# Designs tried in a protein design chat: miniprotein binders against a7ua95r516to809. Part 30

Target 1, 294 residues: a7ua95r516to809
Amino acid sequence: ASLSLLSISDLVPDLQFIFFWMSNAIEILYFIQQKSPAYMQTIELMDDKAGSKESLLSATISANEEAMTILEEVIMYTFQQCVYYITKTLYVVLPGLLDCNPFGTEPSSEQCRRAAGVCVCAVCVMPEAVRRVVSVFQTTSDLLQQYQVHSEIQSQMFAYLFFFTNVSLFNQLIDKGPARGWFQRSRVLQIQASVKILLDWAKGAGHNHLAQKFFAKFCSTVTILASPPQQLSQMSWKALCAEHPSLKPVQLHRILTQYQLMAELGPLPIWQPSSEDEAYIYRTVDLLESFENH
Short names: E, the ipSAE of ESMFold2; O, the ipSAE of OpenDDE; V2, 0.75 times the mean of E and O plus 0.25 times the DockQ between their complexes.

## First folded at step 4 (miniprotein)

Design ab5
Fold by ESMFold2-Fast, scan of step 5:
Structure ab5 (fold): chain B 294 residues (1-294), chain A 85 residues (1-85)
Amino acid sequence: as target 1 above (294 residues)
Amino acid sequence: SPEEILELLIEALRLMAEAIRSGKTEVTFTTPDGRTITVRYDPETNTVTVEVDGNPLLTEFARLLEEAVRKLLERLEEERRRREE
């Protein structure tokens, strides 16, 4: 309960310390790699009158190899700690994204009150739940930039965070969606708009490719659920599988079943699985996604 | 040994980072085998000295630590500048 109440701002001091050390370890690793060849060349050019040149070269190579290995372990450890803290915070804030309304308006602002009767203050405002998720991503980006962490490691960080977010949101929607009414069209459109805010943030931050790759499953799910009945009814099972390759047959079948129930459509025969896919639907019960990196 | 030098480098940098952030220019720590390591940074000359039981360490280690401390100072200065903007 206490852990679940932690905000990203509460973790910033710890994250700053960890990012600081990650960044330093990375720079030291590159420095050693850059300077080691020059130093070894210097040793090679030394006069070996005492017979210790070979021992010094061997010791230097061993020290360099061990230094790089330990620095890589420090980088990995600090990376894993950052991921741990950030994903624990995301886990707490992500479910709120499925319940919020990004189409909320505040027509009672002072300007709108003065223009009562001609109120044009209807504005899409970022919900607090979405702001909390964006804040986690933005704080992470700011810290990575502040400590000048190499772009490749920044990409790896956001790849994992987007992967985690996608799996978390997908599992929440599939597992709890029916009981919470999240498959209702109006709620799906709200979810779609909230997710678009996250994707737009990712694009602005230079991570569009990663967002497209790692949000594919959740985006496919929301796209199907948001589709008009007229459009979706004209698509065969084969066409839907081709358009949404990130979805497993059992996942697609569950989504379409919920869509039919919510849209008050006729029986499932409209989207019958192929014989091969039907075998997977009944044989494999892996409906929810694993948090293990694929 | 190579392992000892590496351990000293990583630990010295970790402790030096904490010392610099708190406004100190010197850090001392004791290794598990009972040796006392002292790392000093002189901001006026931008030099680092590393001593074991009061005796100077290898030039290679001191040179690596000096460069690492210099990069650390650059990062701390950049952090300070960003906060002021």
Scores: ipSAE 0.005, ipTM 0.219, lowest interface PAE 10.0, mean pLDDT 71
ESMFold2 (binder alone), alone request of step 4: mean pLDDT 67; pTM 0.514

Design ab6
Fold by ESMFold2-Fast, scan of step 5:
Parts: sequence; C-alpha cells; structure tokens
Structure ab6 (fold): chain B 294 residues (1-294), chain A 87 residues (1-87)
Amino acid sequence: as target 1 above (294 residues)
Amino acid sequence: DTSEELRKRILELLIEALRLMAEAIRLAREGGVRVEVEDGDTRVRIESEDGRIRVEVETDDPLLIEFAELLLEAVEKLIERLERELS
C-alpha cells in the first residue's frame, strides 16, 4: 500500500535537493577547470629558481587532480541516487503501459471542447498509465533544466532511464506476457501505440537518438509480434536476425514461438534457427535482460 | 536495514558538504566565509579569515568521519585556491 502511493510528485522534494547539489558540484568542477590553466600560467611565468618553481607547479597539479577526483566521485554518487529513486518509481508504473488501451481512452470533459460539431481536445489526452510514465520523464527533464545540469549528464541520465525502461518492459513482456495475454495481436497493437506515445515524447524532448538506441530491443519485439502472418512467414531466420540485431537468438526464438502459437501457423520448423545460432537457442539464462549489463 | 540508514546519512552529509562548498566560494568573494551545518550528532564548520581556512567536523559515526574528512579536505583546497586567485 505504501509503495502504491509512490508517484513522481512524492519524490520531487528529495529529487530537488539531490539535483541542486549535483548542479553545484558540477559548477565547482567547472570553476576549477576554468581557473587551473590561468593559475598554472601564472606559476610558469615566475622568476624563481627552477627547483622552487617546479615544486610549486607539482604541488598545484597534485592538489587540482585530487580535488577534481573527489568532486567527480560526489557527482557520480548524487547521479546514482537520482537514478535509483527515479527508476524505482518507473518500475512501479511501467507494467501499466503493457495493460492500457490508448485506442479506447475517453478525454476528460475539462480537457475537451466542441468545435464545429466535433470534439476538440485543448490538451492531448493519453491513457493514465502512459501519462504516469511520461510524467516521470518530464519531471526529470524539468528538474535537470531548473538546476541547469550539464548537458552531458542530462544525456547520461536519459540514456540510463531509457535503458532501464527498455529492460523492464522487455522482461515483463517476455516473462509474464503469455500468462497476461499480452502476445495477442490486439494487445500488441495497443502496446505498440502506447510505446509510440513514449517515443514521441522523447523526440519532442530532444532525446530521439537515445530513445532509438536504448529502446531497440523492446521495439523489435513489439514489431515482430505486430507483424501480419503473411509478411512474417516470408522472412527467413537469417532475415529476421538481420532486421532485429538487438535480439539474442534465444529471445528471438521465444518471441517467434509465441507469435506462432497466437497466429496458429503450425509447428516451429517455419522459423528454424541457423546452425550457428542453434546452440544459443536453449540458453535460458540469456532470455531475460540484466539491469547491471551496461 | 541499518546499511540503508547509513547510506542515507552519508548522502545527507555529501549534499550539505556540497552546499557548504558552493556557499564558501560565493562568500569568499566578499572577504570571508563562515558556514556551519549540524545534522544529528554530526557538525561541520568551515571558516575563512585572513587568508587561512579552518575546517572542523564532529561525529561519532566512523563511516561519516571517513567521508567527511575527504570532502572537507577538498573544500579546504578549493577555498584556498579561490582566495589566491581573487587576490
């Protein structure tokens, strides 16, 4: 019950403090990087004997490197804490994305008005489950912008969040999908539409390249499951591997087996693994993705 | 878990130390810096006057002592450098 009350809004005060400190640490690091060359040049222009000047220069370099190392460790720690809390919230809301129906969502009366006899929404309406996921990403983006966090760190934050989301969704779909009916064509099309909303958000936020890179596995899975039988049956194992390089042989085989069962296409021989990949098909330890494999 | 409580307290200490560093750098431009933070049984004080820096930390937690010493040494070196560059 306690965990069910965790929304991104509940974490905002804690995240504000951590982002504030991360931003401050980055600014201090930049200050050192900017001032170090000028200070070094000042030492280098001194009229002292070589031994005295070299000693001072060496001491300054040592102190500078030590300070920067400690600041980098603090930045990493605060970054890891932000990631921890944000991904913990994502983990709770992500399964809802696999169960929602974006085609049947009714707009709120407060978000919609009539124009020329047609209902026009003042704000884009999306399923509540999708809105919860988007809210986590939007709040993260807002906090990074509010505290002017360096763009490199912003990119690394979203790279990890997209990686985490991809692994979480893929594992949920592969592990629980058969029991939940998620491999049924109508459900897969709903999942595909929901994921498109998420990817469209990422594109609008300037993270299209990261989203394309880190959602590849889940997108490949949904694309295969949404494919018409006539199209998919014309593709060889080799062709499927070439179109979906992000999928491991055991993962691709599991997906195709589920597709075959749902489409009633007959026995597995229709998509036989290559001789080279056959040994890896039964490595069930490689079926689910690891959150630590980065 | 006791380990989670310790990690949370370390994070709180790190956040306060970073705030002290940012404030110390800002205040040094005005001719001096004096910052004091108290968190439970842990107290951190940073003072800069007449080109000298004083850093004090008081805590009974061995883990917090280790991290505080590293951060306070970094703060001292940064303030000393800033004071020299502003002169």
Scores: ipSAE 0.000, ipTM 0.238, lowest interface PAE 10.4, mean pLDDT 69
ESMFold2 (binder alone), alone request of step 4: mean pLDDT 62; pTM 0.365

Design bg1
Fold by ESMFold2-Fast, scan of step 5:
Structure bg1 (fold): chain B 294 residues (1-294), chain A 86 residues (1-86)
Amino acid sequence: as target 1 above (294 residues)
Amino acid sequence: SKEALRMAIDALRMIAEAIRLARQGNHEEAIRLLTEAAEIAARSGDPLLIEFVALLAIAIAKLTGDEDVIRRAEEALRRAEELMRS
C-alpha cells in the first residue's frame, strides 16, 4: 500500500477532531460508571415485588453494559486512529535519525531556550531529522493536553509511540546497518547523541519511565556498539546478557559479530554464548522485532 | 464522511455539556441539550451514534423523572439496534 507523505502539521485538524471525540467519550464513560452504582443501589433499596424490582435491575444492567461497550469501542477506535496516523508519520521521519549528525548542528545551550519542548532561539536548531521526530511527539503531547485527555490514556499513547519508534529504529539498524555504514563507531556515536535528544525530550515531557522501558532494546544496541573495545572485550556473554536483558540471544550475537568486524578485532571469537543460549543464537526468525501483537 | 464526523463531534459536545449541567442540578438545560444531540444523531443516520445518544438520554432522564424523554430515547435505541442487526 502506498503511504501519503504528510507532515504532522497537515494532520493536526483531523487529529484535533479525533482527540476531541476520544476525550468526550472518556468523559461520558466516567459519568455512566459514576452514576451506575448509585442507581443500582437505589433499585436494591426499593420496597416492591421481587419480580418487578428484578426486571428493572436487569434492564438497567443491560442498558449500562450496552452503553459501556459502545463507549469503549468509540474510545478504542479513536485511540487506534490517532496511533495509526501518528505512527504513519513517524515511519517516514525515523530513518533520517540514523543518518543525521547532531554534533555539527546541535543548538548552543547559551543561546537556546525551550517552550513546550520547542527550541525558541533565533540562531540555533536541532538537526532537522531529530526535530521532525520531536515535533511529532510534541504535537501529540500538545493535542492530548489541549483536549484534557486522562493521564493514563496519555501514558498508553506514548508507550505505544515509544514502542513503535524503538522497533522501527532497531529493525532498520540491524537489517540495513551493515550496508549503510551505521555500525561504524563514528556513526554509532552520532546515533547515540540523536537518541539522547529524544530521551531528553521524553524526560522533559514527564515520560522518562516509559522512554526507559520502551527504548531499552535500541538503547542497549547502541550502548554496546559505542563501547570501547578494551571495555567490551573484558565482558563475558553472561555479563552482557545481564546488562542488556531486552536483547534476545540472536540479536546480541548479531550485534557482537558486527562490533567485532567493525572494530577489526581478531578472527577468534571473544564472546561465547552460554550453554542455555547456544541453541538460540542462529534463530533468524527472532532477529527483527514485530510491530504486531502475536 | 467529513460531514458525518462533524455531526458526531457536535452531538458528543452537546452530551458532554448536558452531563456537566446534570451534575450541577440543571436538569432542564441538560434535557434540552440531549434533545438537540438526539436530533443531530438522527440526521446523521449513524446507528452507533443514535444508540449512544439514546442510552445517555435514558440515563439522565431517569434522574430527572422525565418519562417522555425516556420513551423517545428507548424508541431511538430500538431503531438503532434494528439497523445494526440488518
Scores: ipSAE 0.012, ipTM 0.239, lowest interface PAE 8.9, mean pLDDT 73
ESMFold2 (binder alone), alone request of step 4: mean pLDDT 74; pTM 0.644

Design bg2
Fold by ESMFold2-Fast, scan of step 5:
Structure bg2 (fold): chain B 294 residues (1-294), chain A 86 residues (1-86)
Amino acid sequence: as target 1 above (294 residues)
Amino acid sequence: SDEALRMLIDALRMMAEAIRLARQGNHEEAIRLLTEAAEIAARSGDPLLIAFVALLAIAIAELTGDEDVIRRAEEALRRAEELMRS
């Protein structure tokens, strides 16, 4: 209940503090790495007074290694904290993306109605549920830019966030989708359009490659559910698995089974596995059961 | 728990050292440390930590074209997905 009321804007002060410390640790680390060779050279050129030079070199190397290790631990910890807060916010807003209509013409956002201006009116075009998810990614991008975090670290953060988003959306769709009506064709097309808005945002932000890589599973699932039943029934199990390599065979079987049960399109061509397909499915189930025992 | 916090800190320390080694061009030792961090993450049962280690391993392995490391890291990501469902 209290978590469902948290918005990304409520977390900005905490995130700014964490990003501040992460950025500072990164800068100190680079400073040490860049200046360390110069100090080592200075020591090497010193007069050796009864072995003091060798002792000083060893001490300098040890101190630099220790300082770099501590800084990298701070960077990893602050990165993990940022991800924790951001994914906690995403967890709350992501289900809304599966339950909104991007083809609608009437925005119902309270935030949009309360604020005046041309910029606010433009935001109202996007469904509020999609806007909330995009706002989390945009705020993250803005904070990374504000604190001048290097592009490699930005890429790692968005890889993590896209991975989390993909898994969360997939789990929500599979676990709650049948009961919520999300497997119905009209709802699947709405979900597909909403996901396209997220993918378009990612492309605009320079993360197209990461989005393509880490949203593959959810995109495959939506593609299957948007496919006509007659098209699916004409494909072999092997062909279905080959076309959707991001899905485990057992996950694909679950999706197809739920799709057959939830479709309200009259008599549907039912995909029936061949004897060979059944053997493959059973083998997959057996492997999962053996993993559960270990 | 205290145990879970210790495992998190240990894994983060190994990841930090792996990043340092990778910056020095020592990708083989970086991957070795990430393998150890992955074992700690697996024992912790924390899906986000498992994913964190795996994503870093993929990034470093892509620099050397180590397909075996990428495959193992992708398998760890699938394990993290399964744990997120639990």
Scores: ipSAE 0.351, ipTM 0.781, lowest interface PAE 3.4, mean pLDDT 77
ESMFold2 (binder alone), alone request of step 4: mean pLDDT 79; pTM 0.700

Design bg3 (at its last look DockQ between E and O 0.32; V2 from the best seeds 0.00; counts 0 for: pae O 4.5 > 1.5, pTM O .799 < .8)
Fold by ESMFold2, look of step 5:
Structure bg3 (fold): chain B 294 residues (1-294), chain A 86 residues (1-86)
Amino acid sequence: as target 1 above (294 residues)
Amino acid sequence: SDEALRMAIDALRMIAEAIRLAKQGNHEEAIRLLTEAAEIAARSGDPLLIAFVALTAIAIAKRTGDEDVIRRAEEALRRAEELMRS
C-alpha cells in the first residue's frame, strides 16, 4: 500500500511472508547446529583408503559455515524488514495519541464512561487513536506467535518497537507541544490516561519489563507534567533528577519551563539547576532523542 | 540421519550461491540454482527445507516479476505447510 493509506492490515500479507521466511531460517539453523557434530564425527570414523577424508572434512566444514552464514543473514534481513514496515505504520498513528481524549463520551457508551484503565465491558471501547496504536502492537504479537518466532527475537522486536514509540512520542511532545497546547494540564492528564492503556496492554502481553525500560523517558515527562503545582513546586531540581534519571538536564529544564508557564506560576524560575547541571541545560543538540539509540 | 544433514547443507549451499547471483543481477542463474535446490529439498522430504527454498525463490522472483516461479514456489509452500501439520 501507499504511504498515504498505510495501515497494519494492508501490510499483513507482506509481514506473513517475511515472518515465515525468518521462522524457517531459524529452524533450519537450529537443525544444522544440532546435527553438525554428529556428521563431522561420522566423517572422522570413515576409512581413509584413498586419502580423501581430509578433503571431505574440509569441504563439509566450509559448506556448513556458508550455510549458517546465509541463514543468519536472512534472519537479520527479515528482522530489519519487519521493523521497517511496522515502524512506518507506527509513525503514522502515534501522533494521534497526543491529541486523543480518552475521557470523551461515546453516544452508545454513556453508562460506561471512559477512564485511564483498559475497558473490558461490552459497552465500552478504546479511543480510536489508542486503538490504532494497540492494533499495531497486537497484530505484531499475533504474527510472531502464529509463525512461532523464537522468544528472544520476539523480545528484541518489541524492545525496538517500544524504543521507537518512546522516541517518537517524546520528540513530538517536546518539539510540537508548545504550539499544539500539549503542555496544558488537562491535555497532559488525557495523554497520561492514553499511555496507561498502552502500558496495560504491554503488561497483559507479557512485555511489562520491556515497556518499563523503554518508555521511561516519555513516562517521566508525563508524570512531571501531570503533577499538581503545589507538589511539584516543593521538589528541588536534585530531587527531580533523582526521581527521573532518564531525563537529560536540557530535557528536564525544558519540561519544567513549559510546566511553569502553563501552571501560571510566575515569570521567575522556581527550579534552580545544580552546579554540575548548569552547563548542560542549554545544550539544544541534546534536547531531542535519536531513533538510532537503544 | 547423516544423509538428511548432507542434503540440507547441499541445498543451502545452492541457495547461498543463488542469493549471491541475484544480488549481482544474474537472476536467470539464481533461479536455475534454486530449481536444483528445490529438487534436493523434495527428495529430502524435509518440509522446513522445502519451505525455505520456496520462500527464497519467491523473494527473488518478486524482484524480477517472474509470476511462473512465484506460482510454483507457492504450491511447494502449501505442500510443506501440509507436511508440517502432520
Scores: ipSAE 0.186, ipTM 0.670, lowest interface PAE 3.8, mean pLDDT 81
Fold by ESMFold2-Fast, scan of step 5:
Structure bg3 (fold): chain B 294 residues (1-294), chain A 86 residues (1-86)
Amino acid sequence: as target 1 above (294 residues)
Amino acid sequence: SDEALRMAIDALRMIAEAIRLAKQGNHEEAIRLLTEAAEIAARSGDPLLIAFVALTAIAIAKRTGDEDVIRRAEEALRRAEELMRS
């Protein structure tokens, strides 16, 4: 009966087992890598008993390489499983971030009345939708620390989670934004403020470099959309491309088209693509980002 | 399935503790824990778990010159490889 959204707290017991397995496999791999030269030296120093030394050395190398391959597969598998379950949870909570108001809501609003059971003022606390996303990142960080997972693996985990979040938010905004009213200036400013809460969390957690790298596309998008019309209309297509290299020409064109509609601007000659970019936009139908990390 | 997972986690916990003990120079206690882990791995029939225990045992036993432990662990690695092929 429980079709209910998987919360990160519901996954903690399963994630604990997987992280424990991953951490232990990494420790074993590290220990063996450090001791492998000693194995070879020990065999090399053995007396050759009827030509068995060469055979033993070969067999030991083969067995060691096979077991190392098994360990690497377990590490990769457990990493992929963690990523799968965490991103599945993120996918469910991320759309709420685009639809919340971090600047607060008046007590008489319909949303405030519906949230009266919780009796928290949005201006006094992080919006619930943002808190859910932060909770996923914080729980992941806590589990990685609890099981003493090496910092390089932690960095790879958050690189992927930030990549996934960026792609998910960008695709949701571009695909559903017009119908949901998310391109309206007031809504864009709310989205920008919500994203800043996530970026501030990442900075506090020691992942500022990863957040800056992997949120670049979505940050560029909201930066453009939040720009005042007087300021943005002074920038040429070439200048916008230069300031926002993370955006493909087709993506920038879609964003500017939505901006023109929301700001009630007519067609602007200054936003005309170069002939090469125009040809690219015309032949390209893939506007959305892929979730596959190549 | 669930019992097999719990068995694997128990064995992996013993392996992690054995590694920590070995790093501290307590090789005798480390080998004792790995012997317990090996029994669990053998009962599970899981080739990955058998390989984990065996590799850890070889790494520690090489430092102490315990040829019996090395021989048994190498035999366990061959069995794990055979199980993976089957």
Scores: ipSAE 0.006, ipTM 0.205, lowest interface PAE 9.6, mean pLDDT 76
Fold by OpenDDE base, look of step 5:
Structure bg3 (fold): chain B 294 residues (1-294), chain A 86 residues (1-86)
Amino acid sequence: as target 1 above (294 residues)
Amino acid sequence: SDEALRMAIDALRMIAEAIRLAKQGNHEEAIRLLTEAAEIAARSGDPLLIAFVALTAIAIAKRTGDEDVIRRAEEALRRAEELMRS
């Protein structure tokens, strides 16, 4: 099946199975961690028939250690599989976010039409492109809750998904932005509004800190590009570096260079990199974010 | 109950030995022990124990490529889920 047709809904049955395994493995792991001491104590209280107790205790300890190792492997594997499938779905829907006009009157989603009333929920009023992205995250959240996955694993899942989303959006914006006109102020404002909707969802879902952390680079880029020329032209390289610490010098330099071209600004000495950063602005290998660094 | 605990300990011992045997490449004997552990788990009615044996069986069987064991273990996991919801 072409990746282009893959919806999160199509993956739900497979994801449910994986989440079930993950949740069960976590539950068993916690059970062993919590109950193992009690079992060991029970064995210790058993009548010591010559040497049998020590051997049983040793065997139980070894069993628990090996079991925990296997369970950790299962948890890790299932986690990776979830991330793999969810990120594939994100890969398909994320480009639409950059082309989205959130200020347009888009028709309400079909799902909300089936509810007996005009649903005025935040999701129903979202632009379709934003709603598709949010739907992936919401479905993930719902599945994690449905299977009562431990909060730490939920946090790790969303951390990775936000990381992936940020890398994907950032790389697309930097690479394709000039050609797609995404660096135009009007388009940037649309992107900014779309991202705000996503961040507001994340806040409502209890993932505000993670969203702020992992979207920092993309948000910084959008913030710079959304800045009026009159304001941005007054900011020095050093000031911009300080305000946007998530951006590497090469990234900031690229953003400013493209901004300058788009805004038809002459050379701005104030945006000249410091002598310390001058060597780094040419590191084109660091321009795009890597998916492997997380 | 003391009986349930005894059954759990016995099953855990069998699982440990099965894992050991599997690491040594004796997959046939490992699967035999896991089968016995699964029977004990089923008799205990403890869904966590059932699930533990099943997950261990899946982990071992994935390494060996034994699809039948995986299938049976997945069925056991479903049963464990049903028991947890009841």
Scores: ipSAE 0.018, ipTM 0.460, lowest interface PAE 4.5, mean pLDDT 85
ESMFold2 (binder alone), alone request of step 4: mean pLDDT 86; pTM 0.818
ESMFold2 (binder alone), look of step 5: mean pLDDT 86; pTM 0.822

Design bg4 (at its last look DockQ between E and O 0.06; V2 from the best seeds 0.00; counts 0 for: pae E 9.9 > 1.5, placed apart)
Fold by ESMFold2-Fast, scan of step 5:
Structure bg4 (fold): chain B 294 residues (1-294), chain A 86 residues (1-86)
Amino acid sequence: as target 1 above (294 residues)
Amino acid sequence: SDEALRMAVDAIRMIAEALRLAYQGNHEEAIRLLTEAAEIAARSGDPKLIAFVALEAILIARITGDEDVIRRAEEALRRAEELMRS
């Protein structure tokens, strides 16, 4: 029996309840935060005797602080549950993005067209693997909109989802890439096109700033690998480190080494770092990224 | 209104105490206070307060292992959602 891939649509009914819960908890929290100062001010202005006024003020402060703490815990719990189910679905669909061909199966239909003396390369159909990833993000966006979740929580949700996607894709490319042939020029160009589709979706959804921030490492990696050999050979190690600050020295060195091995046009010189950087190049424990936020 | 604020604060205060008792292993008293909070929420007619109490009931049920509380909380959440849509 074949294993069927779980669809994000299978989780929608459960996610709807969790988003409903989260939205309502946030709204109650804001209600308490807005009304507490007015109530406290009313108590402060009372011309009653000291004992009863001070006791009421103390009790109200304690009750409101405890209520806010509980609501924050409920919001955090529901947020974590959403993230867990959504990232579990992403984990299953993300590897397909590195193996898909966004230029299609028919080369002539997906090839660059020459217009006004310049070549324009068009992707006519979104690959199924990219569509599956976009569907997870779109469903998340739809649910956040349906339950009118505050924009700051929406931003936090997509920040984490983009962080997770970046780490997952980067780790798979670095760890599995050599054996899978993903560092070959033709494969890198396919990966670059697939990533462009994903980033374009994020821009259209209003998350361009978050996508730029949280995809920086994977985007730097793909940018380097897609660079012409002549361009890369003209850059010093220091210049490459400065241009790609999201990459650790060991990561940059691994990427450049793989680029050199896959280049058909002679050997590219390996850029020599300073003695300060040399120790970090050999820290293999720092090669792959952690899924934990730092 | 002042009355709505007092009802909300009272229900939330009861939930805070119920959660504390649940973590201390006093499950019977936790469920009693949770039930009182649910009655206040229902009486308020505020779907947001009803939903909040139901969400906390699920957390308390997870701590106490009471599946009946989860079922009742899910029903209260469905009712709150209906009230908000009307």
Scores: ipSAE 0.012, ipTM 0.362, lowest interface PAE 8.8, mean pLDDT 76
Fold by ESMFold2, look of step 5:
Structure bg4 (fold): chain B 294 residues (1-294), chain A 86 residues (1-86)
Amino acid sequence: as target 1 above (294 residues)
Amino acid sequence: SDEALRMAVDAIRMIAEALRLAYQGNHEEAIRLLTEAAEIAARSGDPKLIAFVALEAILIARITGDEDVIRRAEEALRRAEELMRS
C-alpha cells in the first residue's frame, strides 16, 4: 500500500545503500578473481608434504567457488531489490503518460512565458507526467554512475526497466484504451509525442539500442493507431505483420479492430488474417503481456 | 519460510546501515550493527547468509581496522563451508 504511492525521490536514500552494497559485493568478487591464479600457483609450488597437495588444492578451489557463488547471488539479490522498488515507482507514474497532453501544458507554458528572452522553450513542453517517468530513469542512471556500477549491470538494469515500461504501457492501452478514449487519433498523437520524449532521453543516455529493442511492441501499436486511414486501409494483413513483427496475431487483430471502430470505417473486416494466423487471432490468453517475460 | 526471509532481510539491512556508518566514521555503531547481523545469520542456519555476512564483515573491518571482526568472520566462513558440505 504505502510503496504504491512513493516517488523515486522518497526511495533515493534506500537505493543509495543498496547500490553501495551491490558495488561492494562486485569489488570483493573482482578481488577474489584477481587473486585466484596467484593462490593456485602458490599451492602448485608447495613441496607436497605427506602427499596432501591435491586435497588442499581441491578444498581451496571448492571454498573459492562457494564464496564467488555467494557473492554472485548477493549481487543478483540486490539487483532484484533495486528493480523491484524502482518498478513500483514506475508502475504508479506510467499511466499518466497515456492521459497527458505534451502540447500546451499550463505550468510549463507559464515558465516559458516568464523566460521569453531566453531559449528554454524545450523545457516548457515536458508535461508533469512525462517528467515523473524521466525522473525515475535519470535518478537510476545517476545512482548507477555515482557508485561506478559496471556498464554491463547498468545495461541489464535499463533493459529490465524498459521491458517493464513497455509491458505496463501496452497492457494499459489495450485493456483500458476503449473506455479511456485513448484510441482517438488526437490522443494517440499526444501519446506518441510523450513516448518520443522517453526515447530521446534513452538515446541521450546511451541506451538507444535497449529502448528500440524493448519498446518495440508499444511503439508498433502507437504507430499503427497514428497512421492515416487511407494509408492503413491499403495495407494487407501480411504487410502489417511484416512491418510489425513484435505484435502477436491476437494483438495485431485487436489493434486493427479498435482502429477500424475509432476511424468509423464500418463493421466489415478490412484486414484478412492469413490462414496460418486464423487459429491465433482469438487466443485471449496471448493478448496481454506478462511482466515475467524478462 | 516467512521467518527465514525476514531474518535475511533484517541481516542485510543491518549490514547496509553498518557500511554507511563505517563510511561516515562511526565505527563503534557500525561494529554493533554488524555483530547483530552476524547473530541473525547464525540463528538462520542458512550457510549462504552466514557466508555473505562474514564477507561483508571483512570489508567493514578493513574500514574500521578491527582485527577481531576479521577473525570472527573467518570462523563464520569455515562454519558456512561445513554446512554447505552437509
Scores: ipSAE 0.006, ipTM 0.230, lowest interface PAE 9.9, mean pLDDT 77
Fold by OpenDDE base, look of step 5:
Structure bg4 (fold): chain B 294 residues (1-294), chain A 86 residues (1-86)
Amino acid sequence: as target 1 above (294 residues)
Amino acid sequence: SDEALRMAVDAIRMIAEALRLAYQGNHEEAIRLLTEAAEIAARSGDPKLIAFVALEAILIARITGDEDVIRRAEEALRRAEELMRS
């Protein structure tokens, strides 16, 4: 009940505090890393008075390692907290993306914060369900930039968020798709268009490579389901495996089976798994993606 | 000097502990350790150590909200930078 009301905007004050801590800890860590070699070099240039130099060097190394360890723990903890809060908001808004009709003229209820009046920016013209997802990512990006978080940490955060999004969307589509009618061609085309809007945003935000990498499984699934029956029925199991390497055999088999049922196609021998894959198509434990594999 | 380098090691540990304490919400003890680290740095006369402690004190004091510490640290940093350019 309480999770359904949670917006990313409600979490901004808490996130700001966490991002502040994370950014400061990273800055201190970077400072130590940059200055430590200079101190070590200074010790090395000192006159060797009866082993004092070696002991001092050892003590300096140990102190730096201790300080860096503490800072790394703070960074990891704050990173995890950010991810925890952001993924909670994603969990709430992601299902709406699968039900979204991007071709509909639903009036956008949200005014663009960046424009006085009617804004025609890319975000304002997005379907509401897509905009809600993009808003989570955009807010995250804005906070990371506001606190000048190191680019590597930004990349890691987006990698995880895209991973989480892919797993969530993929699992929902595979598990609930047949019952929700998401495997219907018209619905699949809506999903494909919605995902394209999200990917276009990610490209514009400078995260194109990460988005392509981490959304590969969901995109492959949608691509297969969006394919016309006349085209897909001409593709062999091996060809589909080669074209969609992100899909496990059990996943591909499930997708094709559900596609066949939806399209009222008879058995297609061309989609029969290879003898090598035949044992793997029954591994139902591998059907859904795990959130722990990141 | 050997003494200045020993003081640097002590200051680094104090700053690391101050950060930990500040993160735990113990702002008073964090500021105490920063002050002690700053005193050590000042006694060493090493402008690099003074600059190091001052920079970290600014960062931690932004977390604790201690504007007086920030001001003092910024002044110490400026002085240290002047000494390094001379």
Scores: ipSAE 0.021, ipTM 0.446, lowest interface PAE 3.6, mean pLDDT 86
ESMFold2 (binder alone), alone request of step 4: mean pLDDT 86; pTM 0.819
ESMFold2 (binder alone), look of step 5: mean pLDDT 85; pTM 0.811

